# VHH binders against o75319: the designs that were tried, part 237

Target 1, 181 residues: o75319
Amino acid sequence: GNHIPERWKDYLPVGQRMPGTRFIAFKVPLQKSFEKKLAPEECFSPLDLFNKIREQNEELGLIIDLTYTQRYYKPEDLPETVPYLKIFTVGHQVPDDETIFKFKHAVNGFLKENKDNDKLIGVHCTHGLNRTGYLICRYLIDVEGVRPDDAIELFNRCRGHCLERQNYIEDLQNGPIRKNW
Key: E = the ipSAE of ESMFold2; O = the ipSAE of OpenDDE; V2 = 0.75 times the mean of E and O plus 0.25 times the DockQ between their complexes.

## First folded at step 19 (VHH)

Design DD16 (framework vhh_etentamig_d1; at its last look DockQ between E and O 0.90; V2 from the best seeds 0.81)
Fold by OpenDDE, look of step 19:
Structure DD16 (fold): chain B 181 residues (1-181), chain A 120 residues (1-120)
Amino acid sequence: as target 1 above (181 residues)
Amino acid sequence: EVQLLESGGGLVQPGGSLRLSCAASGFTFDDYAMSWVRQAPGKGPEWVSLISGYGESTYYADSVKGRFTISRDNSKNTLYLQMNSLRAEDTAVYYCARYQDSDYSPFDYRGQGTLVTVSS
């Protein structure tokens, strides 16, 4: 059977909406088959995700899944009303330009189509931290013109955990702006 | 028990080709992304390639792009690495590894490896 991702339990399940943005980050929800390996209070299913979002008086309008596996949950586990987008993103290394572009394009498309509401863009990788944080910050820096340190601080504060990977941080702080189109 | 068994390594001349295979067992194969990692003598391990569970996405290190192709046959629980235009610097032990998609350890299992030697 499936195994719990390494140190998955150590991370808060859902962060807070990033002020001034439509972003919210969370760790990967796990389908029911994982529950037998978790204490009840450790469980975090797709259903739990939506419940927690509602508790924050928010609504998800899009889920961007950055994991490189499909073993955690199925798109069918999500409400039909919430679009699901998979962007396979390799861990441990700075995402390539194509991945960055895909993410930016998805976000911009969502914002264009959702000007009349305040629904959130939910983004997750396995832990909802490094890949998730990098791409969100990359967007804020490249598209919104946010200072790198401000973007990183904002993400860390809202996620409740800090970006850990130095290569990601270094690229955000000192790396080149990526092409937006 | 998870098992990964590599095969297909050997001696080849520069510019030659090899095809590596990895037989997987002990887990649901298509649930996991799979990877090839290599280690040359006196060097640390290098991540060579990665493929998603159903082959929707692939990744290659810059050093092998355009020359290597990763693929899988989920009906056979087998991972492949087609290596073309081989170079001396490709000489290494090649390991099949299961990708667990963690920010800490990218792989949780790997095989014993198969030796690839590229020499004239």
Scores: ipSAE 0.887, ipTM 0.935, lowest interface PAE 0.5, mean pLDDT 96
Fold by ESMFold2, look of step 19:
Structure DD16 (fold): chain B 181 residues (1-181), chain A 120 residues (1-120)
Amino acid sequence: as target 1 above (181 residues)
Amino acid sequence: EVQLLESGGGLVQPGGSLRLSCAASGFTFDDYAMSWVRQAPGKGPEWVSLISGYGESTYYADSVKGRFTISRDNSKNTLYLQMNSLRAEDTAVYYCARYQDSDYSPFDYRGQGTLVTVSS
């Protein structure tokens, strides 16, 4: 199905590039079949995503899709030149170590392959907030050495919405540093 | 109308095995991750397992890892739970649930459940 995700309309489609990083976060774009359930001003398609990135004078070099479903859009709806990676991430619980490792591996691979450009890693879950914010912050803390509160504040400001799930926030603030290998 | 119809529950001895089935209809089955949730007498619901639309990824609660296997057959619109090495604490009503991948409500539909009793 084409059922609109709960509260999806309440979130800004695309955030701002996070300064000092290669990340930009957004909510899941919705393929054309969902538009029957949306007013024109509520639409946010894969094409709309790329138009909004271009309006910020940025370019996506990778999309990391953290959703645990394939119903929102198909990778075929994206331009052929933009790599797409699906990391199935269970919501509501802190992502497990395997999921965190996959995310770190993907980001590190991107940085290696894109050291000579300034393209961005686009990261989304359904709302572009909790799972997205957690994994971006986990990367910044564990790999870049950013203090937990600073990572969370940067994400919240650039996304335009605050991380909501308490267990994610507590794990980022009080949990152990995870291994990067 | 979305329908989720569980079957396969029953009485089994500790150490035994049981296979649950859930017949799904009224939606495009392979578009959705599917889950098993259980509720033991006098306790709240427990998220037992989750499987992605084409079976690429699975999740298990720590209490069942290594003993339970979630699977699906998209050609039959059916979700399964293979339960091995059953213990008394596995006694519960088991519900098939459709995962909606939302930060808010994890499931939007569930069935009426099937009772599993593990007793000597």
Scores: ipSAE 0.687, ipTM 0.861, lowest interface PAE 1.3, mean pLDDT 92
ESMFold2 (binder alone), look of step 19: mean pLDDT 83; pTM 0.831

Design DD17 (framework vhh_etentamig_d1; at its last look DockQ between E and O 0.91; V2 from the best seeds 0.78)
Fold by ESMFold2, look of step 19:
Structure DD17 (fold): chain B 181 residues (1-181), chain A 120 residues (1-120)
Amino acid sequence: as target 1 above (181 residues)
Amino acid sequence: EVQLLESGGGLVQPGGSLRLSCAASGFTFDDYAMSWVRQAPGKGPEWVSLISGYGESTYYADSVKGRFTISRDNSKNTLYLQMNSLRAEDTAVYYCARYQDVDYSPFDYRGQGTLVTVSS
C-alpha cells in the first residue's frame, strides 16, 4: 500500500557522510504510488535519493535496506550498478545477534571489495534513525573500536537527528561488545 | 477496509497443540509483515511472533521459541500460528496484527482475537 509511514515526513531525507567512515544514512525512499499522499515538497523517491547523494559529491556503492517490509520501493528502482542488500531487521527491540552479524558481514565485504574507491554504504530503515543508527554504531563500536558515546554523537550529527529509542541507546552505551564471528 | 479474523482457539490440555488462523482482507496481504500478539487476563499485550511478507524472515518471543511456528499462505490471504507443547502460561486471547515497520506504533490493525485456554 500507499500509507505514509508514521512520522516519515518529520525527518530529513538524507544525512551527511560520517567522517572517517564509509557510511551515509537516510530515510526510506518511497516509490511513485505514495506521491498521491504527499505534497510535492515532501516527495523523496529512489531517484531523489541518488540526486541528493550526487549533490554532496558522493557516490553510493551499496544500499543496505533494514526494513521489514517490501512496500516502500522495489529494488528494481535502483541503478543496476548499485548493489542492494535486504537485512530484515525487527523494530522496537535491540537487533538480535544474527542481524548484527549479517550487517557486519555485509559492511566488511563491501570494504574489502571497494578498497580502490571512495563509494559509500547507504543504510536505511523506515526513518533512517533508530535501527540504522543502532547497527552503524554497533559496527563502529565492535569492529572499529569506537567509543560508544563517540559513535552515537557522530551518527546523530551526520544524520541530523538524534537516536530516539532509549533501549538502543542504553544497549550501545552499556551493553556487551558483540562477537564479530 | 482492513479486516483480520482469527479462528482456531479453544480449550487444550498442557502439552497439547492448536493451530490458529487469521483471514485477512481489504489490503495487499503480501506487502505487509504480519504478527501474532497475545494478551492474558490482567496483563499487557505480548508480541508473540512476526513473519515478513513472503516469509523470508520470522521472529519469535523467547517465551514461545521452539514451540510455536508462524506461517502464511499468500494465495489464501491467511496467517497461521502452530502452537505446540502448550503450557498454562500460554492462556490468552491471541490477535492477528498487521505490522507497520515503524519505531513507535508497531501495529496499525488487529482482529477481535481468539481465546486459547490451556488447562487440565
Scores: ipSAE 0.625, ipTM 0.836, lowest interface PAE 1.6, mean pLDDT 92
Fold by OpenDDE, look of step 19:
Formats: C-alpha cells, structure tokens, sequence
Structure DD17 (fold): chain B 181 residues (1-181), chain A 120 residues (1-120)
C-alpha cells in the first residue's frame, strides 16, 4: 500500500494566494487509497484541494506538480478543465537550469493565455514548501525583478510555513539570475 | 515487507564497466522513484542517481554524469546502474534505495549494498 509522506501532516494543506501574483502553493493532495491511513480531518484529496480553493473565492487555472513520484494522485483525479503539468523536480538539490526554465516557461505560457481571467497557478511538491517555494521565488526574482528577501518573505507568509532548506535560501539570496529563455 | 537486494559488484580495472542490479519486493515498484547511493571508505554517503517511477526522468550527480546510466524494468521489479569508464574514486559500496519524495530524508528503505572496487 501507499505510505503517507514523512511530515506531510505537519503542513497546512493550502496556502494563500500570493498578492500581486497568480501563485498559490499547497501540499500534495493524496488519492483515496491513502484515506485509510489518515484521520478524517487529516485527509486532503484532489477534491478537497478544489474545495479549499473555492473557499478562498479563487479558481485554479493550472497545476504544476513538482513531485518526483506518481503515487500521490493521478491527473485523472483532477477536473478536465484544469491543465496539469508535471515537472520532475529532485528534492534537496537546488533545481537545475533546465528545471527552472521549464517552470518559467510554463508560468509565462499560462499568463499569456490567461490574460482575460484571474485563475491561479497552483504549485506543489510533496509538502508544497521547499521546491515549490524555491521555484516560485526564483520566478519572482528573475522574471518579475522582486528582491530576493521580499520574494521569500511573501512566499513564507502566504504558504504559512517558511522555506527550510538553507541551500535554497542561499541560492535565492545570493545566487546568479537564471536566463529566462 | 519492503526488500531491496543489490548485486553485480566486484573488482574492475580503471576504465572498465560494471552493471549493478537491485531486486525490489514488498511494494508497488513503479509507484516509487528509485535511487543509487554509494559510500566510499571514510566518506559519507553520496547520492549517485535517481529515476522516476516510469523512467520519464533521471538525475545524476555531477561526478558520474556521462559515465553512469540508471534504468529500471518495472515488469521485473528491478533497478539497474550501468557504470562505464570507472575510476578509482568510484570505489564504494553501492546501495539501491527507495526514494522518499521529501526534502528531509530522501530515502525510506535501502538495501545491504554491493561492493564496487576499481583498482589496477
């Protein structure tokens, strides 16, 4: 059977929309097969994700999945109206230039195609924190020109948890800007 | 019970090749990314390579890029590591590990390892 990811229960299911952006971060939703291992109040399914987003009076327009596994949920568990993009992103390591580019390209493509609405870009890894936070912040820094500390603070505040990995924080604060094409 | 069993290690000369295998059991193999980790004498463990559940994505440490290839056969529940152009510094015990996709502990299960010795 499927195992609950370590410390998955410790993190808020869904963050808040990041003001001035179309980003919202959340931890990975888990398909029904995981429910037997969870208390009812701990459950967070793809359906629950969309319910929580609606409770915030928001709508998802894209989901970017940064996890490196397929065991959490299936794209088929999502509404057909919401595009799903998988970007395999290794944990622990600062994402490489290719991963960063893929993320930026996806975000820019979405924004170009969704100028007429206010739908959100939902981003998650397993916990929706470190990989998710890094790539969102990297985008804000490299593409939007946001100060690194401001980007990090904004993400942390909206996610309800702070980036934990020092190598990610250090790269965001002091690392080079990555090319956007 | 999750089990991982490595094989294929041995003595090889510099520039030589080896192919490691890892037989997995006790879990749905293709649901999990799998990895190779190595530990040289007197050194800490080094993450060598990672492969996603269906092989769509692979990762390599800089030290082995272009020389090592990770692959898997999900019909056989087996993970592989093709090691070419071996160097003395590749000498280590090689472990296959089930990747736990979290940013704290990358692996939740690891095999007993197989020794690779690269020496003239």
Amino acid sequence: as target 1 above (181 residues)
Amino acid sequence: EVQLLESGGGLVQPGGSLRLSCAASGFTFDDYAMSWVRQAPGKGPEWVSLISGYGESTYYADSVKGRFTISRDNSKNTLYLQMNSLRAEDTAVYYCARYQDVDYSPFDYRGQGTLVTVSS
Scores: ipSAE 0.854, ipTM 0.916, lowest interface PAE 0.5, mean pLDDT 95
ESMFold2 (binder alone), look of step 19: mean pLDDT 82; pTM 0.826

Design DD18 (framework vhh_etentamig_d1; at its last look DockQ between E and O 0.91; V2 from the best seeds 0.80)
Fold by ESMFold2, look of step 19:
Structure DD18 (fold): chain B 181 residues (1-181), chain A 120 residues (1-120)
Amino acid sequence: as target 1 above (181 residues)
Amino acid sequence: EVQLLESGGGLVQPGGSLRLSCAASGFTFDDYAMSWVRQAPGKGPEWVSLISGYGESTYYADSVKGRFTISRDNSKNTLYLQMNSLRAEDTAVYYCARYQDNDYSPFDYRGQGTLVTVSS
């Protein structure tokens, strides 16, 4: 099935670049087969993603897809050749150490190889909120030394929606610093 | 109509093994991650394991890691759970569930379950 993800329509498609970082968050784009179930104003395709990024005068240099499924779109549906990385991230539970490590490794690799440009890392899960917000905040806290509440506030403001999953919020606020690179 | 039908449960001694099966129909099986969830008597449900659509990634609860193996055969639309080194605390009804990759409801369909009893 091409059922629209639960509550997917409730979220802004794309956030804003997080100041002082290379991150931008968005909800999962949906391939054309889903559009039969959407009003025109509700559509958010891979093409729409790139158009919205360009409208912000930004450019994606990497997409990190955190979904645990391949049914929403294929990397081949992206309108431009952009590096794409799938990190299968289990939802509903705080991401495990292996997942956190993979995310940090990908971000660190991107920053090293893209020091000569200002391209962004696009990060999404299904709604671009809880798993996305958790891993971005985990990176900012562990690697950049940002205070948990400051990382969460920055993400929430730039995403346009507040992190919702309490076990993620509690882990970010009260959990220990995880090892980074 | 999504249907999930579990089988393979039964009575087994501690240290024994069982293999559960779940026959899936009514949807494109390999589009979906699939999961096993169990519910012990008098307890809430516990997420046991998860496997991605083509088996690229798996997840296990700490309580079963190293003892249980989730697998799938997409040509047969069947999900499996190999359970080794069974313990009394593994006694539960085991449900096959279709994973809904979002932050709100982890599963949108669940079978009727199959009972596993681990007892001397």
Scores: ipSAE 0.654, ipTM 0.846, lowest interface PAE 1.4, mean pLDDT 92
Fold by OpenDDE, look of step 19:
Structure DD18 (fold): chain B 181 residues (1-181), chain A 120 residues (1-120)
Amino acid sequence: as target 1 above (181 residues)
Amino acid sequence: EVQLLESGGGLVQPGGSLRLSCAASGFTFDDYAMSWVRQAPGKGPEWVSLISGYGESTYYADSVKGRFTISRDNSKNTLYLQMNSLRAEDTAVYYCARYQDNDYSPFDYRGQGTLVTVSS
């Protein structure tokens, strides 16, 4: 059967919208088959995700899934009105240029097509922290010109948890800017 | 019980090829990304390659890019590693491992390994 990801319970289900951006980060929602292994208050399904977003008076316009597995939930578990994009992103290592480009391209495409609304880009990996934080910060740094420390602080504050991986932090702070084309 | 069993290792000359297999059991195979990890004598483990559950995505360490190909047959619960243009530095015990999609421990299960020796 399906296994609950390690330390998944330790992280807040959904962060806050990052001020000045369309980003919101959350941990991976788990399909119903996982519920038997969770206490009721620990459950976080795709439905729960949308409920929590609504409680914040926000609306998701895009979900970017950075996990490297498809066992957590199915795109069919999401409303048809919300586009779903899978970007397979390996954990532990700093995402490669191709992954970074895919993410930037997706974000820019969304922003271009959604100028007339305020819908959010929901981004998640397993815990919605390290891979998620890196790519969001990488975008803010490379595309929006945000100072690395400011981007990291903003993400950490809004997610409610701090980026943990030193190689990610180091690359954001001192690594080269990645091309946007 | 999760079980991973590697096979296909052996002695090969530099420039040669070898194909490793890993038979998996005890879990829904296609639910998990699978990886190959190797450990050379006196060195720490090196992450060699990773493949997603349905094979949509693959990852390779820089040291093996262009030479190794990871694949899987989910109907057979089997993971493969095609190794071409083998080098002496590829000598190691190769393990298949089930990938945990998190930023802590990348693998939760690993096989016993199969020895690959590249020598003239």
Scores: ipSAE 0.878, ipTM 0.929, lowest interface PAE 0.5, mean pLDDT 96
ESMFold2 (binder alone), look of step 19: mean pLDDT 83; pTM 0.833

Design DD19 (framework vhh_etentamig_d1; at its last look DockQ between E and O 0.88; V2 from the best seeds 0.80)
Fold by OpenDDE, look of step 19:
Structure DD19 (fold): chain B 181 residues (1-181), chain A 120 residues (1-120)
Amino acid sequence: as target 1 above (181 residues)
Amino acid sequence: EVQLLESGGGLVQPGGSLRLSCAASGFTFDDYAMSWVRQAPGKGPEWVSLISGYGESTYYADSVKGRFTISRDNSKNTLYLQMNSLRAEDTAVYYCARWQDTDYSPFDYRGQGTLVTVSS
């Protein structure tokens, strides 16, 4: 059977909307087959994700999945009304320019198509922290002109956990701006 | 029980080619990304390549990009590594590893490895 990813239980399931943005970060929801390996209070399914978002009086308009596996849940587990986008992101190393561009393009496309609502862009990797935080911050820095430390602080505060990978933090703080085309 | 068994290693001259295989069992193979990791004598382990569950995405370390190709046959529960234009610095024990997709320990299972020696 499927194994619970390492330290998955240690992270809050869903963060808060990042003020001034349409972003919300969360850890990967796990399909039903994982429930037998979890205590009831530890369970976090795709359904639970949407319930928690609703509890925050928000609505998801897009899910960007940054994991490098398909074992956690299936797109079919999501409501048909919420588009799902997979961007394979390996982790550990700073995402390459292609990955960054894919993310920016997806976000910009969503914002262009959703000017008439306030639906959120849900972003997750396995823990919804490092890969997720990097790409969200990279977008805020490169596209929105946010100061790197402000972007990082905002993400950390809203996610309820701090970015952990020093190479990600260093690249955000001191790395070059990535082209947006 | 999860099992990974590498094969295909051996002695080859610089510029030569080898194809490694990894037979997997004990889990749903196509649910997991799979990777190759190598360790040279006196050096730490190096992550070589990664492939997603259905092969939609692949990753290569800069040191092997353009020379190595990772692939998989899910009907056979087998992972492959085609190694071309081999160099002396490619000499190492090559392990196949199951990817658990975390920022901590990316691998949760690894085989016993197969030795690749590139020498004139």
Scores: ipSAE 0.884, ipTM 0.934, lowest interface PAE 0.5, mean pLDDT 96
Fold by ESMFold2, look of step 19:
Structure DD19 (fold): chain B 181 residues (1-181), chain A 120 residues (1-120)
Amino acid sequence: as target 1 above (181 residues)
Amino acid sequence: EVQLLESGGGLVQPGGSLRLSCAASGFTFDDYAMSWVRQAPGKGPEWVSLISGYGESTYYADSVKGRFTISRDNSKNTLYLQMNSLRAEDTAVYYCARWQDTDYSPFDYRGQGTLVTVSS
């Protein structure tokens, strides 16, 4: 269907590259069928995503889609030159260890294959905020050794919106380091 | 118009089994994750299970894990819940719900429900 996700219009489409990382976060792009319910300035399609990344003088080398649905767009709507990975992430609850492991594995694989370029990993859920912020921060904390509050501050600043879900924030700040392997 | 029509509820003894069905119409079924939600008498709703559009991923509440199995048949636009080893505390109205995948309202449509009563 073509229903606009609840509060999707309230979020900036694309954040900024997170300095010192290969991450950029964005809200889910919506295929053209959604645009009948959107003002022109509210539209954010897969094509718009790539135009906005190009306007930042960046290039996507991987999109990690964390949504638990396939209604927003199809992978076929993306350029064939950009790998796409779906990691079904339930939301509302802290992502489980299997989901966290899949995310870490995908990021580590990308960094290995892209060590000789500067392409970015684009990460989104529906709003590009809670699930996206959690998994990016979890990676930075567990794999890169970033302090939890520093990871959260960096994500919030570069996304342009603060993480909202308190159980995610609490788990990042006070929860255990998750195994990387 | 989105419609979700549950069936398969009834009276069953503890330890028994039931299979619930939910017939979906008015939307592209395989685009959506689908859920079962239950509401016991005098209690708030409880999220029971979730399945992705093609069944790639599932979720279960701890209270039902190992006893309940969610599945779907996209060729029939039908969601299922196989409930085994039923207990008195599983007594509830069971609703089929469509997952909208936002941080705000988890579901955007719910059926009328089907009553499951577990009693001797």
Scores: ipSAE 0.649, ipTM 0.843, lowest interface PAE 1.3, mean pLDDT 92
ESMFold2 (binder alone), look of step 19: mean pLDDT 82; pTM 0.822

Design DD2 (framework vhh_etentamig_d1; at its last look DockQ between E and O 0.86; V2 from the best seeds 0.81)
Fold by OpenDDE, look of step 19:
Structure DD2 (fold): chain B 181 residues (1-181), chain A 120 residues (1-120)
Amino acid sequence: as target 1 above (181 residues)
Amino acid sequence: EVQLLESGGGLVQPGGSLRLSCAASGFTFDDYAMSWVRQAPGKGPEWVSLISGWGESTYYADSVKGRFTISRDNSKNTLYLQMNSLRAEDTAVYYCARYQDTDYTPFDYRGQGTLVTVSS
């Protein structure tokens, strides 16, 4: 059967919108087949995701999935009105320039096409923390000119959990700006 | 029960090639990303390569880029590692590992490994 990811239960399902941005981070929702391995209060499905977003008086306009697997949920589990983008992103290691570029390109494309609304860019990896936090912060730093420490603090506060990977933090704080084209 | 069984290791000369295989059972194979990890004598484990469930994406350590190719046949529940242009420093026990897609412990299952020795 489906295996619950390690420490998945330890993280808040959904963060808060990052003020001044269109970003919201969350942990990976799990399809129904995982529910038998979870207590009712631990369940977090694609449907639950949208309900929680609605409770925050927000609306998702795009989901960027950074996980390296397809076992968690299917794009078909999402509303047809919300585009889904998969960017395979390896854990532990700082994302490569291609991954960073793909993420930036997706975000910029969304913002260009959604100037007339306030829909959010939902980003998740498995826990919605390290890979998710790195790429969001990388975007804020490289594209929006945000100070690295400010970006990290903002993400941590809004996600409700702090970036844990020192290599990610170090790269954000002291690493080079990545190409935006 | 999850089982991973590596094969294909052996002795090869520098510049030579080997193809490793890993037979997987006990889980839905194509649901999981799979990886190769190696451990050389006296060294810690090194992540060599990763492939997504349907092979859409692959990852390689810098040390093996351009030389190694990871692939899989989901109809056979088998993972492969084509190793070309082998070097002495590639000598290690190679393990097949199931990737659990976290930023903590990357692998939840690993095989017993197969020995690759590159020597003139």
Scores: ipSAE 0.872, ipTM 0.926, lowest interface PAE 0.5, mean pLDDT 96
Fold by ESMFold2, look of step 19:
Structure DD2 (fold): chain B 181 residues (1-181), chain A 120 residues (1-120)
Amino acid sequence: as target 1 above (181 residues)
Amino acid sequence: EVQLLESGGGLVQPGGSLRLSCAASGFTFDDYAMSWVRQAPGKGPEWVSLISGWGESTYYADSVKGRFTISRDNSKNTLYLQMNSLRAEDTAVYYCARYQDTDYTPFDYRGQGTLVTVSS
């Protein structure tokens, strides 16, 4: 079975662009096979994702998928013109240095290749919150020099939900700067 | 019906090795990351290891890194845990568990477990 991830219905599908950055966060879109367990207003498909981004007058230039599973949707469910990158990210624990490095490398590559446009990097895990918020904030802190509390506040406000995992929050606030470059 | 059946536990001396197996059925095995969880007598469960659907990524608790190796054979719907350099503190019931990839309960199904006893 295609059971709906726990608490997935509790989260806004798509956040707002984070001002001063190229990031937008969202929960995992679910392919059609999940929809038999969803009311019409609860559905959030890959197509719905792109419609909601367009409604904000934005355009995705990259999707970074942080989930530790392939069962939610297939990359072919996305427009061929939008690059897709999978970074298997273990939940519940602070992402390791290898995962952080892969994320930074992907973001830096995108910014170089897209310096002449305003396309966004879409980032999601299952709920678009804890792993997503951690890695976005880790990038802003380590690479852009943003103060930890400012990064967290910006993410929370633009996602529309607060980071929940205390070990992630404490690592962002009090943990070492990661030198992954 | 999801079923997970562990085997391979037993009594072993410190420094010894065991290989645990878990036969899975009732779901598309390669769609799910799989995990080993252990519970020592009188203690709560501990997350030991995790492997993604095709082995792209693995995770190990610090207490077992370098000694335990998780693997899977998707053609046989089987999860494995190779346990080397066993210590007394590894004594526990070991459970095969299916990973949910959520912020809540990380595992939605587990087996009945297989007992590993490490003693002199």
Scores: ipSAE 0.703, ipTM 0.858, lowest interface PAE 1.2, mean pLDDT 92
ESMFold2 (binder alone), look of step 19: mean pLDDT 81; pTM 0.816

